# Designs tried in a protein design chat: VHH binders against Serine carboxypeptidase-like 19 (SCPL19). Part 11

Target 1, 268 residues: Serine carboxypeptidase-like 19 (SCPL19), of Arabidopsis thaliana (Mouse-ear cress) (q8vzu3)
Amino acid sequence: SLLVKSLPGFEGPLPFELETGYVSIGESGDVELFYYFVKSERNPENDPLMIWLTGGPGCSSICGLLFANGPLAFKGDEYNGTVPPLELTSFSWTKVANILYLEAPAGSGYSYAKTRRAFESSDTKQMHQIDQFLRSWFVKHPEFISNPFYVGGDSYSGKIVPGAVQQISLGNEKGLTPLINIQGYVLGNPVTDKNIETNYRVPFAHGMGLISDELFESLERSCGGKFFNVDPSNARCSNNLQAYDHCMSEIYSEHILLRNCKVDYVLA
Key: E = the ipSAE of ESMFold2; O = the ipSAE of OpenDDE; V2 = 0.75 times the mean of E and O plus 0.25 times the DockQ between their complexes.

## First folded at step 4 (VHH)

Design n1 (framework vhh_sonelokimab_d1)
Fold by ESMFold2-Fast, scan of step 4:
Structure n1 (fold): chain B 268 residues (1-268), chain A 124 residues (1-124)
Amino acid sequence: as target 1 above (268 residues)
Amino acid sequence: DVQLVESGGGLVQPGGSLRLSCAASGRTFSSYAVGWFRQAPGKEREFIGAISWSGGSTYYAVSEKGRFTISRDNSKNTLYLQMNSLRPEDTAVYYCAADTYPWDYLSEGSYDYWGQGTLVTVSS
């Protein structure tokens, strides 16, 4: 695993502990699931531990860390054409809980599969993989095995969250080790509006050097800062979004780790 | 709004080829990125490939790369999927879909408009 001490857009070292890593799962270890782990800012040894399942398509679990219930958010009115500035949120759940953000299924964020069969997924398969992930993760993080454990997710994860709890409970009953101290589940909603998140992706791409300054300035002028649900009659904005699309397509073409995911931060 | 209708499905022998079409009606087809998905019995819907609204960029699932080719003809409001060297495991209902967001080509949940599907059966 890797301790992450800084993130692009956040000035100085992170004031919370962030760990990232992979856990191998599947019959032959042919699925590698990526996680972000943020320790509680209050009392990590005793505070609840929650796995947060986004389940949402095309967005890595960093969306949960940034936009749902994590310690960071984009600053309003601070963006100036560089890496988008980040700030601490005052409403983060990591003030009182340890949160493990899982990128699942394979093809989400940095998570990947080594075979075609392993990439095939279903709700039931995902629930089993989450249980496998957790058993393996606790072996490497035994200091958290006694913490009260919860499975969480947004309302779009309604089937996956309760199903994962059921698989964990069944595994405990069958004698799978380590025993997981499962206490229940939590369903929440994303903190930020989906359209607002989408609208930040064009400035983010510019800040990360994925599109040119000229294209970004043209997009801002022609689209008025709104890059989603664009009126097709606005030909100037539509033409500039086609150029943006062309630039971004080169990032996603043929890339196994990003095949079904939006651009994610490069971690330091 | 755009409406999508798939055609070209049917029975084909292993090793054969098949070309699927997706005809669009309603609003201007060239305003949308469009893609192909499939769903085999008992499995989740799987991404196959997508093409940008500009027509210049294509994206493929790694598992299908080299056997399948996606293309579009904006003058005919039509999307195509050329499938070669077909295998029994390619048997599925094939769907076309249109995406309104420039960054969401690979995200099933970002596709706003879906066709009804066309069945492809690969068998002898």
Scores: ipSAE 0.000, ipTM 0.101, lowest interface PAE 18.8, mean pLDDT 70

Design n10 (framework vhh_sonelokimab_d1)
Fold by ESMFold2-Fast, scan of step 4:
Structure n10 (fold): chain B 268 residues (1-268), chain A 126 residues (1-126)
Amino acid sequence: as target 1 above (268 residues)
Amino acid sequence: DVQLVESGGGLVQPGGSLRLSCAASGFTFSSYAVGWFRQAPGKEREFIGAISGSGGSTYYAVSEKGRFTISRDNSKNTLYLQMNSLRPEDTAVYYCAAKTVYFEGGYSDYWEYDYWGQGTLVTVSS
């Protein structure tokens, strides 16, 4: 693995820790998957760890690192084909979480296969390769094995993300080592029902430390862990979801994120 | 073969305390959220409390928070429920349950739980 201290387009040293590397998978090591790993800027030892699955064919994990949830963005409103200037983003998930950006399948970004057969891909094959990648990655990064672990991805990864979580959980049940502390998943623009996505986003925000324990507990109690199709007569759940929406809008505003949201409740 | 086995139930006088245990086997305990539910005669199954796989988050029914404490020991594959200031209304069969953590939600919904123990009877009576 390589610790990256500077990037083309960013002036000066990086203010966050970035590691890149390859993980060999398959019996013969015929697939090499490339990753970018950004440590949390808050508390890497205890903050959640998420693998972010970007990089359908032709799109590298740099899409996630730069555009989706990473610490960097292209400066300005136009790119002219030269090295673009980069700037820090004020709403990066890496301010509160460790994020591992995986380039999969082989052929995405720097990931490659050594044979034609190994290059051929399917949804099922990708799910197995992601599990293989993670088991190997955790062997090399044992200090992160106890961190709460999440699988995330964009619309291309909508089917792959849930399948990878299932594969990881089944492997854990069968005693595969190392044990992965899987807590859930997040999908951006998924192939799933919108209401189900909403249900995942609230626990994700809590797991990432973006909302308080008090707010999350209130949401769990008043909404019963179901944050969609809320009965209109359940005013407490509706009020707590409004507090959640307000909190999240403040976090993703142009204001600097200084602390997680603090919410007070009044008996009605 | 997944098993959850509850123990520690029995007869207790009002105002007394009791600790329930749930021994898990046949799966990787730390990868599952686990919780306690109870069912009194002629009543529906009621949520008591749950704890995340890592033990970092706990969730309680509002009426029980402060009297009951949930905890887990992943090294022993065991879930606990400490019950204090017991009342006759707490008389029920207490069930241990486990759910997959595909998402951190649904802790209070018994239908979200995949595996259930056979239950242990707690009787609070003078």
Scores: ipSAE 0.000, ipTM 0.095, lowest interface PAE 20.7, mean pLDDT 72

Design n11 (framework vhh_sonelokimab_d1)
Fold by ESMFold2-Fast, scan of step 4:
Structure n11 (fold): chain B 268 residues (1-268), chain A 125 residues (1-125)
Amino acid sequence: as target 1 above (268 residues)
Amino acid sequence: DVQLVESGGGLVQPGGSLRLSCAASGRTFSSYAVGWFRQAPGKEREFIGAISWSGGSTYYAVSEKGRFTISRDNSKNTLYLQMNSLRPEDTAVYYCAATYLEVGGYTKYWEYDYWGQGTLVTVSS
């Protein structure tokens, strides 16, 4: 796991504790699920622990971290051609709760599967994988076993959230260890705009080291900071976005996160 | 949510051409990578081609490259599949599909989150 001390777009050190990592699950460890973990700013030892699940396509768990209930938000909805500035939010649930944001199923965010069979998903499979993830995560984070635990998610997760609670409860009843202190679940509606998210992704990929400085500069020049609804006659922007897409595709196909993506692209 | 509706299917003679369209609801279409798949009776769902949200990248199944061309018009929220030199083996229900995946290949059907109802293409004399 990795403690994250700073984020692109946020000036200075983070005023909250952020951890990221992978948990291997499934038979033979064929699935790697990625998480973001934010500790409570008040009292992490005793405050509730919640896992936040996002449902539906187009919203990774980063939506919860940035837009739904996390400590950070984009500073306005206007993109200005640089790494998007981030600001603290006064309405963050992390002021009173520890929140674990899970990228599930495999193929969501940075989560991936090593085989075709492991990559295929269903609601029932996802419910079981969430339980497996939590049992493994608590082994690595035993200090949180006693905190009251909740499963949360957006309205798209209406079936998955209650089903995950049921799987956890059944596992506890069967004597699976560690025992999870499950107290219930929470559902809410997402507030993200997918076009705004798309326009911010290119700067975030660059800030995270997933694309080269040269590619990012070419994208900013040719696309004018707008990476969606691109005029098809703008060949320079289109070709540079093709290079971006290819780079991101290579990250997924190799089942790793690449920082040194080397892709040919069109310069001015 | 994105709703996808295919159109343009029908009967065509061998050697003919068809253009399929896939209409998407709302402005969210431009945030998705979209692709075409087909399924013939008794066979698995087969990848044909995909295009990134920006239109900057296209991916094709090796067996179909050169005969089929995928394109999109984000101003019209529409995806197209131009099919040329059609053969009886191309007879299938054609589906369009969308994924918010920003990373990864777009060639596997389980990578797609939204699916249309399909449009039937019959290649026969």
Scores: ipSAE 0.000, ipTM 0.199, lowest interface PAE 17.8, mean pLDDT 72

Design n12 (framework vhh_8h63_2)
Fold by ESMFold2-Fast, scan of step 4:
Structure n12 (fold): chain B 268 residues (1-268), chain A 121 residues (1-121)
Amino acid sequence: as target 1 above (268 residues)
Amino acid sequence: ELQLVESGGGLVQAGGSLTVSCAASGFTFSNYWMGWSRQAPGKERELVAGITSGGSTYYADTVKGRFTISRDNAKNTLYLQMNSLKPEDTAMYYCAAYLEVGGYTKYWDYWGQGTQVTVSG
């Protein structure tokens, strides 16, 4: 793996830590998957780790690095037909999370296969390859194995993301090592299962440090792990979800400096 | 070029109803989380309603039960149906778009120019 100190189009050294590399997967290492890894600017040792899957032909994970949740964006009117000028964004998720951008399947970005057979892909094969990639990546990055882990993706990865989470969970249950601290997934895709997506948002917000430990524990106890289509007669769960909504609404117009929400009540 | 154009604002009597719309162009609308915020003179901007790319909705406590957000992906249009309007709902209403990260919206990437809603009486 390489530590990247500068990028074409960005003036000077990068003010964040970027690593790139390949992970060999498949039979006899016949598939090489490329990644970009950006460490959290807040607390990389404890902050969430998210893999971001951009998937799909012709779109590399650099789309996520530049456009969806990364620290860089193109400067608008300064593009002149050469290397586009880049600038830092004030709304990057790498301010509060470690993000691993994976170029999958083989043929996306710099990821490749050594044989025609290995290059053949399906949704199921991609889900297995993502799990294989992660198990191998964590062996080389054991300092991140205890961080809360999430799988994320955009519209090209909407079918793959939930399947990859299921594959990881099944691997954990079967005793595959290392054990991945999988907490859930996130999607920017209109074909997402809205109930599953909604149920993972509360744990994700907690993992990202956007809600307090007290609020999260209260939500887990009162809602029984179900944060969608809540029965209004469950007054405590409904009240705690209102506190969650209040907290989340307060950050929508805030600048990059995110803060934990305050609650009107606490346990005890 | 990503563009958001709000319309449908106007003067309405207390207790009345109004629908504001936001026409989106220049991007794949169905992939974006969409929202409505409002700002009255001397107050901070308040997010009143949001809808995810998957169709899940959320509302500020101030409007819950009175406002309904919806989207039409075929027409690239966002709607806010406002019922039982109160004088305190008087504000400039802004359409916003955000490409989802982290399974929730933290703040909005793009804002429209706004449409004024005035509630008399």
Scores: ipSAE 0.000, ipTM 0.114, lowest interface PAE 17.6, mean pLDDT 71

Design n13 (framework vhh_enristomig; at its last look DockQ between E and O 0.01; V2 from the best seeds 0.00; counts 0 for: pae O 16.4 > 2, grease 27.4 > 24.2, SAP .7 > .668, placed apart)
Fold by ESMFold2, look of step 12:
Structure n13 (fold): chain B 268 residues (1-268), chain A 123 residues (1-123)
Amino acid sequence: as target 1 above (268 residues)
Amino acid sequence: EVQLLESGGGEVQPGGSLRLSCAASGFTFSNYWISWYRQAPGKQREWVSTISSGGSTNYAESVKGRFTISRDNAKNTLYLQMSSLRAEDTAVYYCAASYLTVGGYTKYWEDYWGQGTLVTVKP
């Protein structure tokens, strides 16, 4: 795990505790699930702990962190460079709760699978993976075992969230350890600005090294820094976005055992 | 070939007793966590009881105090002693096995399932 002191796009050191890391799951560690963990700003030792699940197969958990209930948001300005601008939000749930943002299933964000079988996804498989992730995560974070625990998510996660609670409860009953202090679940419809999210996906992919400098420069020149709702008559921009989409699809398809697109907006 | 074979089902009066067995072959039985599940007509399969590779036992609340799970690793056999049976215990009972690695990780699915044995509790 890594304690993160700064993020690209946020000026200065973070005024909250952010941990990132991987948890290996599966029979031979053939799935690596990435997470962001933000400790409560109030009283992390006693405040509830929640795992937040974002909607859609392969959707990155950073969507929950940046666009739902986390301490950061993109600035309302149009994007003007390669580094996504971030600011604090005053109404974060992490002011009173500890929140895990899990990148699941494999293929979303930094999470990956080492085999094609391990990459295959279903709602039931996700529910089991969340339970496996949590048991392993709590082994490494025993100070949070006694905190009241919740599973949360958006509208698409409506099946996954209750199912994960059921799997956690069954695991406790079967004698799996550590015992998880499960209290229930929370479903919400977080409001997001899709134009802001989509306009940052191309620069974010470039910043993560998923597309070449040459392709990014061509996109910037032809699209004028606007990569959503593009005029279909702009042939240069449209062709460059097709090349971008092909590059992201080829990385995803060709390297099933390697890390996928970190932004994951192309997959969602 | 892996095989789990349940036996001991049948019809019984309320308040009666039955002992179910599950004979296992084709895997290292002593390393596996073994469970009983049941499925009543028209309902989803539900967990009943589990015994770990180390012998620790856990029970669903609906059967706690009435059912006892045990294992005999020398015979590769799992047992469920059912007492004080009620009409709601009527179901097909399945045994299932799963392997847990060091560190407590569960498998995605139960690795192996039996075909089931019917238990009927008459009114």
Scores: ipSAE 0.060, ipTM 0.598, lowest interface PAE 7.0, mean pLDDT 74
Fold by OpenDDE, look of step 12:
Structure n13 (fold): chain B 268 residues (1-268), chain A 123 residues (1-123)
Amino acid sequence: as target 1 above (268 residues)
Amino acid sequence: EVQLLESGGGEVQPGGSLRLSCAASGFTFSNYWISWYRQAPGKQREWVSTISSGGSTNYAESVKGRFTISRDNAKNTLYLQMSSLRAEDTAVYYCAASYLTVGGYTKYWEDYWGQGTLVTVKP
């Protein structure tokens, strides 16, 4: 592990403790998971510890650190070819919590596998790997074993986080060491049930005033409240959904306050 | 240019109190965790205390309960309130702000250091 005291783009030393490192997991040690660990800026020994899992899957957890709940953010929105300047965030969860940003599965960020087979991943495998990672990590960081522990994540991690918590809990019950003081989990904009979520886009749009009452009522009647995988033979429903799509065409579906523009590539 | 300037050192009797200051310039003070170190004659430099950017504090066991670290970000100043001073507290006291340095293909932590201020505890 490495204690990082300064970063390119940040003027002066970091005002918080940042540790990075690898943890080898798997029976053969074929997977190396990279992590960023930011200690609480308040009381590390007593404040909660959270492992944060960025979704994708396969997105680096550095996105959590720099774009979600971490202590750092880029100044400005555009890359100009030079070292991007960094600034402190006022909303950082690290003000009150220790956060372990895990790059998982292998292939995410700096995490890697030593064999092709080890590179293969599944949701279930990832849940197990997270538990393995934590058990190993805690051995090297025994001072945090007693901290209230949470699993957090966003986006696709909605599929992973609850399962990871379950694995941790089961491991505890089975007597795996060290005992992890798991308290719960936190999800941000999680993927849960895709069908339900997709279906709710229509009533959500209506609720936000993006479609008219008339169109919504027509959709409800013609589609029977099911707006995904509709029968193509239901012409009325299909036409209404087309109208819905038209209304939404200029709106960014993931952030309805934004225009539907091409997503910019952001270098972290 | 990064500068750290310690002050407040001097001679004090055992059991006495002293307040050290460290004035910082040339970097964003509020973004850094800052530490006090001390070096006694003929001894290695040792860590004394650290305060994070968020105000979290930590102390060496030898000074716990006697020393208090604090910071004023508006003044870019670090403080060390020392009480119940002992002869073994005699040392040059340094403040340090930690930063990451790039060396070749690797990065590592370094510190900005002040020149130190001498504290002498004697009857």
Scores: ipSAE 0.000, ipTM 0.173, lowest interface PAE 16.4, mean pLDDT 91
Fold by ESMFold2-Fast, scan of step 4:
Structure n13 (fold): chain B 268 residues (1-268), chain A 123 residues (1-123)
Amino acid sequence: as target 1 above (268 residues)
Amino acid sequence: EVQLLESGGGEVQPGGSLRLSCAASGFTFSNYWISWYRQAPGKQREWVSTISSGGSTNYAESVKGRFTISRDNAKNTLYLQMSSLRAEDTAVYYCAASYLTVGGYTKYWEDYWGQGTLVTVKP
């Protein structure tokens, strides 16, 4: 792995820690996946760790680093066909979270495969490769194994992200090492079933500190862990979900990891 | 040719016991993590138990204390000893194998699957 101290287009040394590297995966080690890793600027030892999957087949994870939730952005409209100028962004999720940007599948960004067959991918294969990548990555980064872990992605990753969470959870149950401290996932405008996403969003919001422990406990009790297709006669669950919705509506997407919502709600 | 062949299924009374076997051929069995899965009528396939290449075992919560997984590398065979069987254990049981990859900590999940063996628990 390589510690990156400067980037083309950014003047001076980086004010955050950036690491890049490859992880070998596959039955014979015939796939090499590239990553960018940005440590939290607040408290990397304890802050959440998230893997971010970019949204299109062949889309580089640098899109997440530059355009979604990372510390850098293009500086105005100054691009002139050479090196684009970059500046630090104040709303980066890396202010409060460690983010691992993965270039997957093979053929995305710097990620590659050693055989034509290994280049071939499917949603299911990609979900398995993400789990394989993470188990190997944590071996090389054991200091992050205890941090609460999330899988994130944009709208095109809507089918991959929930599937990767399921694969990681099953791997933990089956005894794959090291154990990954998986807490949930986050998606922007996903193509998956909204009912399934709602059930993940509530515990994710709680894990990220966006809703109080008290509200989360009330939601679990009154809703029985099911936060979609709620019986309208269950007033306690419905009222608590309204409190959750109100809380989330008060949080700007650019600052989701920086907000702690405090609202009145019905106790279980 | 890689093959996993399950045997030992059948009908048993509630509270009874059965031993399932899975015979493997066509690959180096000792290098693989081997698992048991089951699929009950009208339900999705679920994981039951895994034994690592090193012999470490894990179990689904629903079968802990009742089922025991073991392997015999000399015979290329996996076993599942089932006791205190319940109606809800009725399912087709599948053997599956996955290879440990580079890094010693990752693997392809279920590179190979058996065809299954039916276990029916009825009074």
Scores: ipSAE 0.000, ipTM 0.374, lowest interface PAE 12.9, mean pLDDT 73
ESMFold2 (binder alone), look of step 12: mean pLDDT 80; pTM 0.810

Design n2 (framework vhh_sonelokimab_d1)
Fold by ESMFold2-Fast, scan of step 4:
Structure n2 (fold): chain B 268 residues (1-268), chain A 124 residues (1-124)
Amino acid sequence: as target 1 above (268 residues)
Amino acid sequence: DVQLVESGGGLVQPGGSLRLSCAASGRTFSDYAVGWFRQAPGKEREFIGAITWSGGSTYYAVSEKGRFTISRDNSKNTLYLQMNSLRPEDTAVYYCAAGDFYGLEYRSDQYDYWGQGTLVTVSS
C-alpha cells in the first residue's frame, strides 16, 4: 500500500491520512481491486469503518472521496483539460469515520482483471468480490477488525450494497476468517423501497457519530422508531427530526454531488 | 402521487434576481424531499439543491451556495428557489423534483416526480 501525501489539484500536503493500494481477489488471484482509504480525523482506532461503493463501471470510487462524503470538493473552476482544483470541505464523514473507497468492479478506476473472463462482472459476482476484498483487506489491516463496520453506497449501488452485506453475513456464518464486525449499511436512495430506508438513516447517523447521543435518544423516545411521515401533532418528534436534518445538511452543503464522474479519469 | 409545475422563469440581466416557484398537486407533498435541478442546452442535468420533507434542512451544490436559497411552504404545496447575483452561466431550464427520501439525496435518477421545467435566460 502507499501513503499519499499530496493529490493533483490540491495545493500542499494533505491534512488527512490517505492510503491507496491493491487487493488481489478471485480463485486464481486474477482480479486486482484498487482502494482509497481515508482514516478518521477524530479517532481512527475506535470510530466506525465504512466501505463506500460507487455504482457503475467506468466511474471510480474517487467520486465518493470528492463528492459524496469525503474531505475534498471542487473549487469553482471546472475541468478545462487540466487537473481540476480541489479544496477541503468544512465537514465530511471522514471527520468521524474511517472510509474505504473501493473501485469495483474490475475496469473501474485503477482496478483491473488479468483475463477477459475475470473482467466480466455481474451483480452477484460483485457482491462476492466485495466480500473477498474485505476478508483480504482486514488481514492486512487487523487493527480495524474490531471497529463497527458498515457498507455504504449511492443509489446506483442499491442492489450491490444489500447483497454485499448478505455475502459478508453468510461468510461469517460459514466460519470465513477474519470475522467482519458488520453492523449495517447506508444507501443514498437505493433501487428498493426508499421510504423504509429512512428509518435506518437515523441510527446509522448516530452510529457514525454524525449526531449526538442526546439527540439520538430523544429521537428514539419521541418518534417511537419511526422517523418519516410523522404526525404533525407530535411536535417533540418533529422538532427532533428538524435538529437531525440540520446535522445532516451540514455534511452535504459543501459537496457538488452531481458533478460528472468523468472527471475521475483525470485523477485516477 | 405528486405532480409538479414550475413557474417564474424569464429573461433577467446579469446581477439580477429571480424567484422560481414549483406548485405541487397531491395529498402527500409534505412527505417528500424536493429539489431543484437545471439543464443548459447540450449539457447534462445539474443538481442545484434540495430541501427535506420537514423543511428543516437544505443542501446546495457548492457552486450555487450563497447565491441560491431553497424554501418550501407545505401548507401551500409549493417549493421556491430564490436566485440572486445571476450570471450568464445560470441560463438553463430549471426543474423541480420530488422523491420519497429523507435529507440525503442529490442524484437526479433517485427523484420520482419531475416538473416540465421553466426557462431562465440571463442576458443583457
Scores: ipSAE 0.000, ipTM 0.127, lowest interface PAE 18.9, mean pLDDT 71

Design n3 (framework vhh_8h63_2)
Fold by ESMFold2-Fast, scan of step 4:
Structure n3 (fold): chain B 268 residues (1-268), chain A 120 residues (1-120)
Amino acid sequence: as target 1 above (268 residues)
Amino acid sequence: ELQLVESGGGLVQAGGSLTVSCAASGSIFSINAMGWSRQAPGKERELVAGITSGGSTYYADTVKGRFTISRDNAKNTLYLQMNSLKPEDTAMYYCAAVGYDWLEGSYDYWGQGTQVTVSG
C-alpha cells in the first residue's frame, strides 16, 4: 500500500491520511481491486469504518472521495489549462468516520483482471468479491477489525450493497476469519438524469493519469479550455472529445494501469 | 427531493442591471458547487458562472467583469448579479447544484429556468 502525501491540484501536504493500494482476490489471484482509504480526522481508532461502493461506469469510487462524502472538492476558479484545483470541504464524512472507497468490479477505476474470464462480472460475483476483498484487507489492517463496520453506496449499488452485507454475515456465521464487525449498511438516492457538465472532468482524468498527455494537450488547444457544450462546427474539439470518450469507455474494459490513451487521429 | 427555484428574470434595457436568484429547498446537507448556465434559442448551453461551497468562483470570458456570483449558505440561495447587460445576454438562465445529500446520494439538480431579455 502507498501513503499519499499530496494530490495534483491540492497545494501542500494533505491534512488527512490517505492510503491507496491493491488487494488480490480470486482463486488464482487473477483480480486486483484498487482502493482509496481515508482515516477519520477525529478518532480513527474508534470511529466507524465504512466501505463506500460507487456503482456504474464513468465515475469510479473517487467520485465518493471528491464529490459524495469525502474531504475534497473541485474549486470553481477559472480554468487556465493547468491541473484542476482542489479544496477542502467542510461537510466531509471523514471528519467522523474512516472511509474505504473500493473500485469494483474489475475494470472500474484502477481495478483490473488478468484474464478475460476474470473480468466477467455479475451481481453475485461482485458480492462475493467484496467479501473476499474485505477479509484480505482486514488481515493487512488488523487495527480496524474492532471498529463498527458499515457498507455504503449510492442507489445504483442498491442490489450489491445488501448482498455484500449478506455475504459478510454468512461468512461470519461460517467462522471465516477475520470476523468482520458488520453493523449495517446505508444507501444514497442519486439523481443521475440532471447532470451538470463542467470543464473539470477532462483535466481531472488527465491529472489522474487516465488519458495521455498528447490527448490532453490536443483537447486544450482545440477546445480552448471549454470541454462542455462545444460548438458542433468546431470539428477538432468535437473529434478530440470523442477520442476522450472512447478512451474513458475502454478503461472499464481493459487493464487501466497498462493503457496509454494516445490520440489516434490528426487535428483537422 | 432537492428543488431549485429561480426568480428575478425579466425585460431590461441594454446597459442596465438585473439580479437573478435561485432558492434551494429540501434536504441539502453537502452542496459542492452551484452555478448558472444560459441558453439562447438555437445556441449551445453555456456555463456563465459557478461557486463552490468554499466560495471559489468561476466566470466565462463572455461575462467576466460584468457578472458576480454569490451564495448565502445559511439560506441555500444563489445569486447572479448582472451588470452592463448586452442584447447578447438574452437567454434562459438555469440554476444548478452539484453535491451530495445523505438521503439523495450524489446529485445534479437543475431549475426550470428564468428568462432574461435585454432590449437594445
Scores: ipSAE 0.000, ipTM 0.125, lowest interface PAE 17.9, mean pLDDT 70

